# VHH binders against Flagellar brake protein YcgR (ycgR), part 62

Target 1, 263 residues: Flagellar brake protein YcgR (ycgR), of Thauera aminoaromatica (c4kar8)
Amino acid sequence: MAELSTPSPASPAPLDGGRGDELEKFTLRGARQILQLLQDLITHRGLITAHTGGGHSFMTAVLKVDEERGRVVLDPSPDPQANRRALAAPRLTCVTQLDGIRIQFPLVGLGEGQDKGRPALFAPLPAEMLRLQRREFYRLQVPLAHELSCLLKAEDLARKPVEVSARVIDIGAGGVAVVVPTGAAEFVIGGTLPACRLALPDGEPIELDLEVRNLNRQTQRNGTEQLRVGLRFAALPRAADTRIQRYIFKTERALNAKARGGL
Below, E stands for the ipSAE of ESMFold2; O stands for the ipSAE of OpenDDE; V2 stands for 0.75 times the mean of E and O plus 0.25 times the DockQ between their complexes.

## First folded at step 3 (VHH)

Design p1a (from pa1 with T28D; framework vhh_7pa5_2; at its last look DockQ between E and O 0.47; V2 from the best seeds 0.00; counts 0 for: grease 24.9 > 24.2)
Fold by ESMFold2, look of step 3:
Structure p1a (fold): chain B 263 residues (1-263), chain A 121 residues (1-121)
Amino acid sequence: as target 1 above (263 residues)
Amino acid sequence: QVQLVESGGGMVQPGGSLRLSCAASGFDFSSYAMSWVRRAPGKGPEWVSTISGSGGSTSYADSVKGRFTISRDNAKNTLYLQMNSLKPEDTALYYCAKDYYDEWGSYFDYWGQGTQVTVSS
C-alpha cells in the first residue's frame, strides 16, 4: 500500500492534552525559529512520517517554505489513497528527527496543488514545533503486567490524611501519571504530596515527593470513572533516578521489540 | 552513535537484479524493525519494505511485492534488500531506516545516506 506498517494500534498523541505543560520547554512558537527548523529539515532532506489518524501514515518531506504566503510545501505520497487520507484528515502530525533530536509538528488545513509544475501538498506554517530529546520527554506506557503502583499520601476533603494506592499508567524522567478512583482524595494542581512511595518491580519502593501537575476525569471502557493525576518528581535522589531510568530503558526496549516483530 | 551505511547500488539493465546491504551499528540491531525507503528523482520518499527485529515478519509495498525480498542477519548487524526484475521506475536513492515506536506513534529515528540504484539501458 506504500503506507508504513503500524503493528501497534496507538496513534500519536496530540501536542495538546495530558502532558502539554510538560512539553512546553521544548516547544518552539517563534516564527523565526519555526522557519529555521523547517529550512533545516529541507537542507538535511529529513524523512517525515505524517500521521493522518486511525493508525494511518505516509512518508513525506518538506520541499520548501513559502514565507511570503505563510505556508509549507510537502511532497505528496505516490499512493493516491494516502494523499486522500491526508487531505481528509483534520490534522496531520508530522514526526522526524534532526541530529538525533525528535522533531514533531502539526499541520492543519492541508490542501493539494502544484508548486512550479510539481505536484505538492500545502499547509499553513505550523503554530508550534517540538524539538525533543527523546529520553528527557519520553513517557513509557506501563504494561499492566508490571503492576506499577504509587502509594500517595494525600488528604481528603476534610484535610485528613489518606493513603491512596494508585496504578501508574505512564512514567518518564520527570514524573508519572496515575489513576485513582474518583473521590479517593482531594488533589490540587500545584499541591505537594510528601513521602509517597513508588513501587518498581525490582527492589524496594522508592520514597519521593510528588507535585500535582494536572487532573483529568476519565471513563474506562467498562464505564467506571477514574481520575488521572499527572505528578512531577520532586526531591528525587540520584539512586532513585537511576532505578527509574533503568526501568524505563529495559521496558521500552522490550515493548519496542514486541511492537516491531514479536521479539 | 547510531550509524546506518547502505551499499550495493549501481546501474543495471531492466530485468536485472541487485542486492542492497545496510551495515548497522550503535544500537541493539535485533531489537528493532528495519525498513527500506526510496526517493525517486523529483518525487517524495516512498516506503518499500519492513522486516521485524527477529526477521519473522515482512511487509512490502504493492509496487515491489514478488520482486523484492527484505532480509536481515542479526549476527552481522546487516539488513538486505534483494531486488529482482528491476524496472526503470525502481530508479531511486535507497535508504536503510530504523523503525521506532513511542507514545506518539512510529517514525524513523535514523536513516543512512542512501545507495543509488539506476535502472536503464
Scores: ipSAE 0.574, ipTM 0.868, lowest interface PAE 1.8, mean pLDDT 84
Fold by OpenDDE, look of step 3:
Structure p1a (fold): chain B 263 residues (1-263), chain A 121 residues (1-121)
Amino acid sequence: as target 1 above (263 residues)
Amino acid sequence: QVQLVESGGGMVQPGGSLRLSCAASGFDFSSYAMSWVRRAPGKGPEWVSTISGSGGSTSYADSVKGRFTISRDNAKNTLYLQMNSLKPEDTALYYCAKDYYDEWGSYFDYWGQGTQVTVSS
């Protein structure tokens, strides 16, 4: 009776797997840099939103950095339930801003205690902190309802020219991420796709050259394999840049409005 | 540059009223939800209230519900918080905060220096 080894569920590919390389340059890993940034958050009375998962979050602030013990001290929520969720969470995702720069960092190993006789949350210092300037690196997750597409001019395995209509899943000032069916075309990292067409909702498609920057195979929940392709705008006309920025801005506004019950 | 400047804080007796204002600049004010957050001495930040960009939707913390009213004048780029029936527990630094939402969820991307509210007999 051969025990059919149930294939271990493939760990969901980190959603940002293709962005990892791009984000690396904005990721602080140096101990001194991390400490300084946390101290800056204290100095500026940074309001931090800590996400506990499941759509739950609470407001906190850095109270103290304990360098000797290698830990950060946070304000607990006035809501006991939020604190319980935080302590039960395997990871907190902390988000804030300083001087117009978005800051994100994970905290793991959260515990509760007292600091100078006051309730406090404790966590080891974050191993990394992400600093993103909105203009350069923001990626809008494209709503499915927008149905953005990019016509890719690529080659197949035989180096025959093929056109592939790809769904755009995220867009920023510097490029797009798209999904294509596996085997639709052959992509080479560093390769250029000339004269592609990006379709935006507000007018005619934008013709542009794209550079392949990242390739990630993704398995969908239905078992279908797709290829996520990260593409950089190799040469973007100013008018196209303006249109892209306008789309991003408009969409962000709409998403924010919806999220806060404005639509 | 985004700027948020709170005003209207002060000292009041229990049961009194205050109206806070927040002057906003440097962004399309009507396009974003705005919030009030407060921080009492020795306590963590507490969300107080949020109003949608259009002003059509409002939400309140249970601790202030029925006593506080958030409003906005988009023509003046100003956020307000009417605080009635004030309690000592309402003593805090009150921040005007700009809401933002991205792929990671909601957070405040900008906030002011705050205005101090003290409720004491």
Scores: ipSAE 0.647, ipTM 0.862, lowest interface PAE 0.8, mean pLDDT 88
ESMFold2 (binder alone), look of step 3: mean pLDDT 82; pTM 0.822

Design p1c (from pa1 with S31D; framework vhh_7pa5_2; at its last look DockQ between E and O 0.16; V2 from the best seeds 0.00; counts 0 for: grease 25.7 > 24.2, placed apart)
Fold by OpenDDE, look of step 3:
Structure p1c (fold): chain B 263 residues (1-263), chain A 121 residues (1-121)
Amino acid sequence: as target 1 above (263 residues)
Amino acid sequence: QVQLVESGGGMVQPGGSLRLSCAASGFTFSDYAMSWVRRAPGKGPEWVSTISGSGGSTSYADSVKGRFTISRDNAKNTLYLQMNSLKPEDTALYYCAKDYYDEWGSYFDYWGQGTQVTVSS
């Protein structure tokens, strides 16, 4: 009786490896930089939203940075249930801002204890902290209902020109990520796709040149393979930039409203 | 530049009332949900209340439900918190905070310097 080893559920594909490269320049890994940023959060009384997964979060703040022990001390939630969730979580995703810059960092190995006789949460210092200026690097996850598409002018394996309609999955000021069927076209990192057409809901498609920055093969839950392509806007007219920014802003507002029970 | 400026804090006796205000600038105020958060000495930040951009939806922490009322005047770019039946436990620095949402979830992307509320006999 051969025990059919149930295939371990495929770990969710790491967020877009291409985004990783773009985000690398905004990621702090230096110990001194991390310590300084955490200290700045203390000085500025930074409000931190700590995400525990499953749609749960709690408010916290950095109380202290213990350099000697290599740990950060956080305020616990006034909600005992939130603290239990936090302690049970394999990872916290902490989000805050300083001077208008969004800051994100992971905490792992969370424990509880006391700091100067007060309840506190403890974690090892984060290995990395991401600093993102909103305007330049924010990537909006495009709602499926918007059905954004980008017509890509690419080449196939035979270098024959092909047009591929790609679904836009995220968009920012600097570019888009799209998904295409595997084998639809040949993409080369660093290659330019000229005269592509980005379709926004508010009017005529925008013609633009795109540079391939990242390629990631993804297997869908149904077993279908698709290619995620990260594309940079190589040449974006000002009017197009304005339209893209407007779309992003409008969509963000709508998402925020929805998230807070707004119609 | 986004600015949030809280006012209206002070000292009151238990059972008293205060009305906090937050003047907002540097963004389209009506497009964002706004929240009040408080931080008591020696305690972590606590969410108090949220109001949607339109003002049509409100939520409250259980600790303040029935006593506090969040409201907004979008024409004046001002957020309010009416606090009634104040208790010593309500003593805290109260922050006005701007809600934001991205792929990682909701967080506050801006907040003020806070206004101190002290409830004591």
Scores: ipSAE 0.704, ipTM 0.887, lowest interface PAE 0.7, mean pLDDT 87
Fold by ESMFold2, look of step 3:
Structure p1c (fold): chain B 263 residues (1-263), chain A 121 residues (1-121)
Amino acid sequence: as target 1 above (263 residues)
Amino acid sequence: QVQLVESGGGMVQPGGSLRLSCAASGFTFSDYAMSWVRRAPGKGPEWVSTISGSGGSTSYADSVKGRFTISRDNAKNTLYLQMNSLKPEDTALYYCAKDYYDEWGSYFDYWGQGTQVTVSS
């Protein structure tokens, strides 16, 4: 994947504390939960994409769990180069699915060996596994070129009504995150902002009510301070929901159409 | 509900040809890259080929390059794999897989039950 040191401003945001905290509710850390999930992957013969870094990946599957030694056993790639990259990588990021639910887990300390005379890869059991329902979790990182904005009807420090045009940084089925300069308005967690206007690239702006869910102060590398405001859609009309989902799907299409091949 | 159904597998002699099909439903087919993945008996899964959502870009594993051709018909929501000059090592269960990309990298968010290809004398 693209990283902060490599990508342009329009690239997907890296994982940070803002989304890392949300991931905790989807994170399995119990040994019994992890063993059961790995067994489910074995039973369903899950197709796992193992990312080794640098844009490289290979296909694998869990062959078994060795509970006594606390290890997972994986199929090696038929491609010897992929196996060499995997063994050299500091960690693998394994991604697959069960019944449309994204399953993700890290493996560290990968080693090469034999399982009943069959070549295999070994790693300690993962310390955590993620089960992510895509539909309810996905947040599209909005490309800067789209210039998505949301006009917020809020109050300033003196409780005077103000309109703030906020840049939308991510959008999902249930809400948006925006950024504003610190001090542009006062926001109260749980507060409602009625009749805000979300500007999508095509068509008229959408009038919608928003609820403030979180506030996060952020300092950019040049010292500029801004406020990230997490907003939930309240009482969203079906037509507005359809337009938002269409925008998300079309933007996903553009990103996926850039895929060239390989894993 | 996303559904992928592979067909067209069978038994062929070395040097023979087969054409695999995958019928897709439950999503906007043309919005997503699609892949073929195979699993030989007693071996792990192997990526075979990927085609972009529009069909304008394709890629292949070295083991099949020049012999296999991936294609799609977006009007029929169908993915294809033309397999020529088949070898015994192509014997495998072939899966149609839906690509998905996000900030954590690409993976397959759905795949079918597969269609068996057996290459033997």
Scores: ipSAE 0.586, ipTM 0.871, lowest interface PAE 1.8, mean pLDDT 82
ESMFold2 (binder alone), look of step 3: mean pLDDT 82; pTM 0.824
ESMFold2, look of step 5: ipSAE 0.543; ipTM 0.852
ESMFold2 (binder alone), look of step 5: mean pLDDT 82; pTM 0.822
OpenDDE, look of step 5: ipSAE 0.673; ipTM 0.873

Design p1f (from pa1 with Y100F; framework vhh_7pa5_2; at its last look DockQ between E and O 0.56; V2 from the best seeds 0.00; counts 0 for: grease 24.8 > 24.2)
Fold by OpenDDE, look of step 3:
Structure p1f (fold): chain B 263 residues (1-263), chain A 121 residues (1-121)
Amino acid sequence: as target 1 above (263 residues)
Amino acid sequence: QVQLVESGGGMVQPGGSLRLSCAASGFTFSSYAMSWVRRAPGKGPEWVSTISGSGGSTSYADSVKGRFTISRDNAKNTLYLQMNSLKPEDTALYYCAKDFYDEWGSYFDYWGQGTQVTVSS
């Protein structure tokens, strides 16, 4: 009886594709900057969610920055099991906010010990910290039930105009990610798709120009290949921006309510 | 600017009661779930309770269930935590926190400076 190893839910692929270059400007790598940001987290008593993988996380805080030893000291979880998971994890992904700015940083080499006679977690200083302003970089994962779509005006391999209805999988103030069947159209990074139509639940589709920023081929569990296309809004009208923002905020609130046992 | 200001902390004897308040500003208060989190000396942050934006749903940590009651007045933009039957183990800095949800799940995007609760004989 072959124990069907239920495939571990794939960790959401880091949105690493075309955003790499864009994220670099928001990535702190300087030692002083990193130290300052960690100190700011201490000063503001930052509540940090540390992800250990496999869908597990725990709440922590920075207790101290040890510059001499090049390490950060964290509060352990009150849950011993969470601490065990943390110590077993090859990497922690720490997420928090400060003054409305999302902060994300990895910790590797986690160990346990004592700080001033109290249990603590220790890790080397992060090599990088990502600081993202919400307005520009927040991406809402679109609930499947919303069925957002974007009609893309693209070209095929023969440069013949084609229209492709693409499912929107995430949306932010700066753009959308969509999935299309492989071979539906030819996309070129840096290329513009003019006069596309983004369908939101609250009214008529928004006509807008899109710039291709990222292309990722994905194989689904069923073996079907799809193309994920990252698209930037090109010259978004103010009215459209307002509608998009409203949708994002409304959806976010609904998700929060649901997550907390609301509606 | 989002602001959360906790109040109502103090020193009480075991078995005593306290009511914490959190004044919220700078956002649509009723649109967001709110939580209480506490941090005891030498311990990491611990989730205490959450209430939905409408106030229709509440959740509690097992450690406080039956003793603590979270509530809110959306007209006053205020979050409350009624704490009864207090124990020494409840000694902590209590934070009011605004819930947030994104691709990483649920976490807090804003919190106050906290109010100190000390339970001692």
Scores: ipSAE 0.700, ipTM 0.883, lowest interface PAE 0.7, mean pLDDT 87
Fold by ESMFold2, look of step 3:
Structure p1f (fold): chain B 263 residues (1-263), chain A 121 residues (1-121)
Amino acid sequence: as target 1 above (263 residues)
Amino acid sequence: QVQLVESGGGMVQPGGSLRLSCAASGFTFSSYAMSWVRRAPGKGPEWVSTISGSGGSTSYADSVKGRFTISRDNAKNTLYLQMNSLKPEDTALYYCAKDFYDEWGSYFDYWGQGTQVTVSS
């Protein structure tokens, strides 16, 4: 794809939001909000899965928040190997729930020590925490075997109409992410693509209007260069919403039935 | 919506046995792996055991391997933990937890209030 640029003097916005800005509206960054959410996890005795990378994880919980030192204090694992992996990991991804809402936050700079005579793990307060209601935000990673596609009615650099068949890589209630060959069309963040067609496995393609929310150049595992386009559904008809939610629900159940020692 | 209700806890002598049950509702039980997690007094949570949605695959923490058996009855929407050769260090609040897998990793998206197991002479 041609690199996007804005006429000077503004810094390119994509660099600031290039890590998937569709999560921003669910992201807490205020110190007070973060402290309160961590305290709520303490109060409800939240069971946290802490991912250390390489497919490894361990169970933990927030023991306390040390506001004065700007630290969160966690229970260590009873498994010494899990603690070693956690301390060696460059990032700990913590995932839990509160009142049925998915809570996720990163911890960096994990260390060990004691809290009131008990072994404990310490980290600086997270800079962000996610509160995600799955039905409203969840993005199903589309299985490759489903081969979902979306026909995009876009424009080339000369502003001439082009139609691009894009593979759908994830789908949620509010939108899709698709991949296209670099240079297949010109996309503008905030632009709209009217009368696109989303093909689901069961039924006729859905005609819908899409809004470009983010653009990311990606190199796939096989070295192929592609453009990832994050698209929001605009004016989604109720029938279309129902079909999308049904697809997501059915596929999620099938994937989860196979997970963690399945079959 | 989702409810997980544990039962079967109690006070037991070392070497004794207990069977825990977890009644599940509000989701398609057979579509999800299920786990037992325990929390001993003054300690953090510890994963105990996991069983696949079909019941065909199981896994256990080293501390309970050979003594505990996880099972499920998908027709009754019930998860079980048979605990044999109980030790004082098995004393804990035992939670039934629903596994969930997504692209950001696995975690427990729901758990119950727990059932207390106390192993004491």
Scores: ipSAE 0.619, ipTM 0.883, lowest interface PAE 1.6, mean pLDDT 84
ESMFold2 (binder alone), look of step 3: mean pLDDT 81; pTM 0.819

Design p1l (from pa1 with G105A; framework vhh_7pa5_2; at its last look DockQ between E and O 0.30; V2 from the best seeds 0.00; counts 0 for: pae E 2.1 > 2, grease 26 > 24.2)
Fold by OpenDDE, look of step 3:
Structure p1l (fold): chain B 263 residues (1-263), chain A 121 residues (1-121)
Amino acid sequence: as target 1 above (263 residues)
Amino acid sequence: QVQLVESGGGMVQPGGSLRLSCAASGFTFSSYAMSWVRRAPGKGPEWVSTISGSGGSTSYADSVKGRFTISRDNAKNTLYLQMNSLKPEDTALYYCAKDYYDEWASYFDYWGQGTQVTVSS
């Protein structure tokens, strides 16, 4: 009687995978687009902060894009130690800005050499470049006093439609995080919740479609379990976007004023 | 809109002094660290100095330590760089840069057009 060892339930993969999907829409992977963006950085003399890991970084700039060889040429640091760290790093994370948009790209396979008789760093062209507007990534922690809520149209375990009033804990241009009682509804990552209603303090609720992007079970100090649900705005009308942005801006301003001792 | 405008550059003899200024607008100036970066002809950009939003903390590159002093007037939204004992090696375009930090990285999110500093006999 061979004891069928019941496979130990695979620990749920840390939900960190959900953020990756959200960034995909801002990620350039096309060769032509990447080349153009690098060329734009040259044209505009973009100041690049290159992170080598361990809290170390140095300033660089793109000197040249070598399309024939499929490589990017960078200015080395005037600090030899920084260059050594860069060359030893398995990955360089480059961050800069162009036209108010944050740009981030990885470089791997860094080498040193000379370009036209000048010391230079060389790397293969990045496989991807991330372009992010600040507003797209900022998440406002919603003050408890504002009592923002989102009415979720979801399904229970029996696939019966249920409406769940969820407290909004953070909000950004791209979505909301909410908390719901455990077992209130069944959520599936990648699933769409249609015709939900987001309640803002300044007017009528906003009707919108939401996509489930993240699920995190949290145990409160009182022993109650709550489910944190990360939701993306799947279809947001421009007017709704404007209202959300206005709320975020107003709230941030108020919080900052309070922090400065403004009554 | 965020704007940074550098001024005060010029030509000086070795051993001379200059004071650079950067006028900032379009953001809460005191809430952000500010930096000076320079770029010499034919060289990559070099970090020079950083000052915290409050002005309580400063840092310098080794190449300028003891000679340069970064300061700020938050009431005037102005960043300064006092440069003493200037050397030919200090010849560069000097940029005022706004520091930014997010969950992913630190970087300069805005910088000016620069002011030229030339040190020559």
Scores: ipSAE 0.778, ipTM 0.914, lowest interface PAE 0.7, mean pLDDT 88
Fold by ESMFold2, look of step 3:
Structure p1l (fold): chain B 263 residues (1-263), chain A 121 residues (1-121)
Amino acid sequence: as target 1 above (263 residues)
Amino acid sequence: QVQLVESGGGMVQPGGSLRLSCAASGFTFSSYAMSWVRRAPGKGPEWVSTISGSGGSTSYADSVKGRFTISRDNAKNTLYLQMNSLKPEDTALYYCAKDYYDEWASYFDYWGQGTQVTVSS
């Protein structure tokens, strides 16, 4: 079974880049709503992952909101190098979850200082916050017995076309994660893989365009090297979206009905 | 109903050892990387260690390398942290955290209530 990398993953795409118009309906821009959501994170002591770019991140939490100055106050990392990366980053992408709702927001203009004699990080209040209900970011872990695959139309190191059959390890409304042998193809974050074929159990494969969003190298217990590739659905046709949603729903229903895994 | 329940904390002398456990339920445990995160008094959260879903890969914060060992038993849905050569600086509330990764970000989507570790000199 595929596993997530333990190294810091690639930085997430900005909201306005990857289907930003689709995400707009989940985006808060009202000052009152943003302040309340930040306060909820304070009250529940939310653990926030702050991505600084270049595959680096650190843990933080919101200490308080200074509404009068329009600032948010964050815990610094105990790791001085993480703090230096955060202060040098043009943008900090903060991600957490509260009560099944994914919370994501950017911070720009991060600075350091003191709050009541304790070291702290400061930034202007975010101009927007993303709230995603579980179903909007949910990833079905694909049962091994389904043997879901995706045929990727990519290039090798010499820029020659290659077709790679990749096992799908999870699938959601916005994309898939697959695993491939290390060196099977070259992938570049932001690159588009046109005319890939996603094989679902019910019916003909779906032809779709995929965008590479993240890459993680993994070493299995047997020493085998593989690459986990996060892929976003680009320009997904309505019929394809419907089939994917039905697969997710049917598979969840089947798994929930059984005492042990598998169909 | 994801549940993560930490245990095994307590008071220990400097140089001592403790083993923390985290019982997991409500998800396919072996499919997810798991982490330990700690909050020391008056400080923010600090990542301590991560283990891959299979248990084949581990990583540690520099402050604990060589002293702490993360492990998991996927048959028992349990995560462990063996802590040796404990220092007063290790005093903290220790959380078990479930890693989550999609095409947008990596983060912790669930964590437990924590178990207190106190290293008194």
Scores: ipSAE 0.532, ipTM 0.850, lowest interface PAE 2.1, mean pLDDT 83
ESMFold2 (binder alone), look of step 3: mean pLDDT 81; pTM 0.815

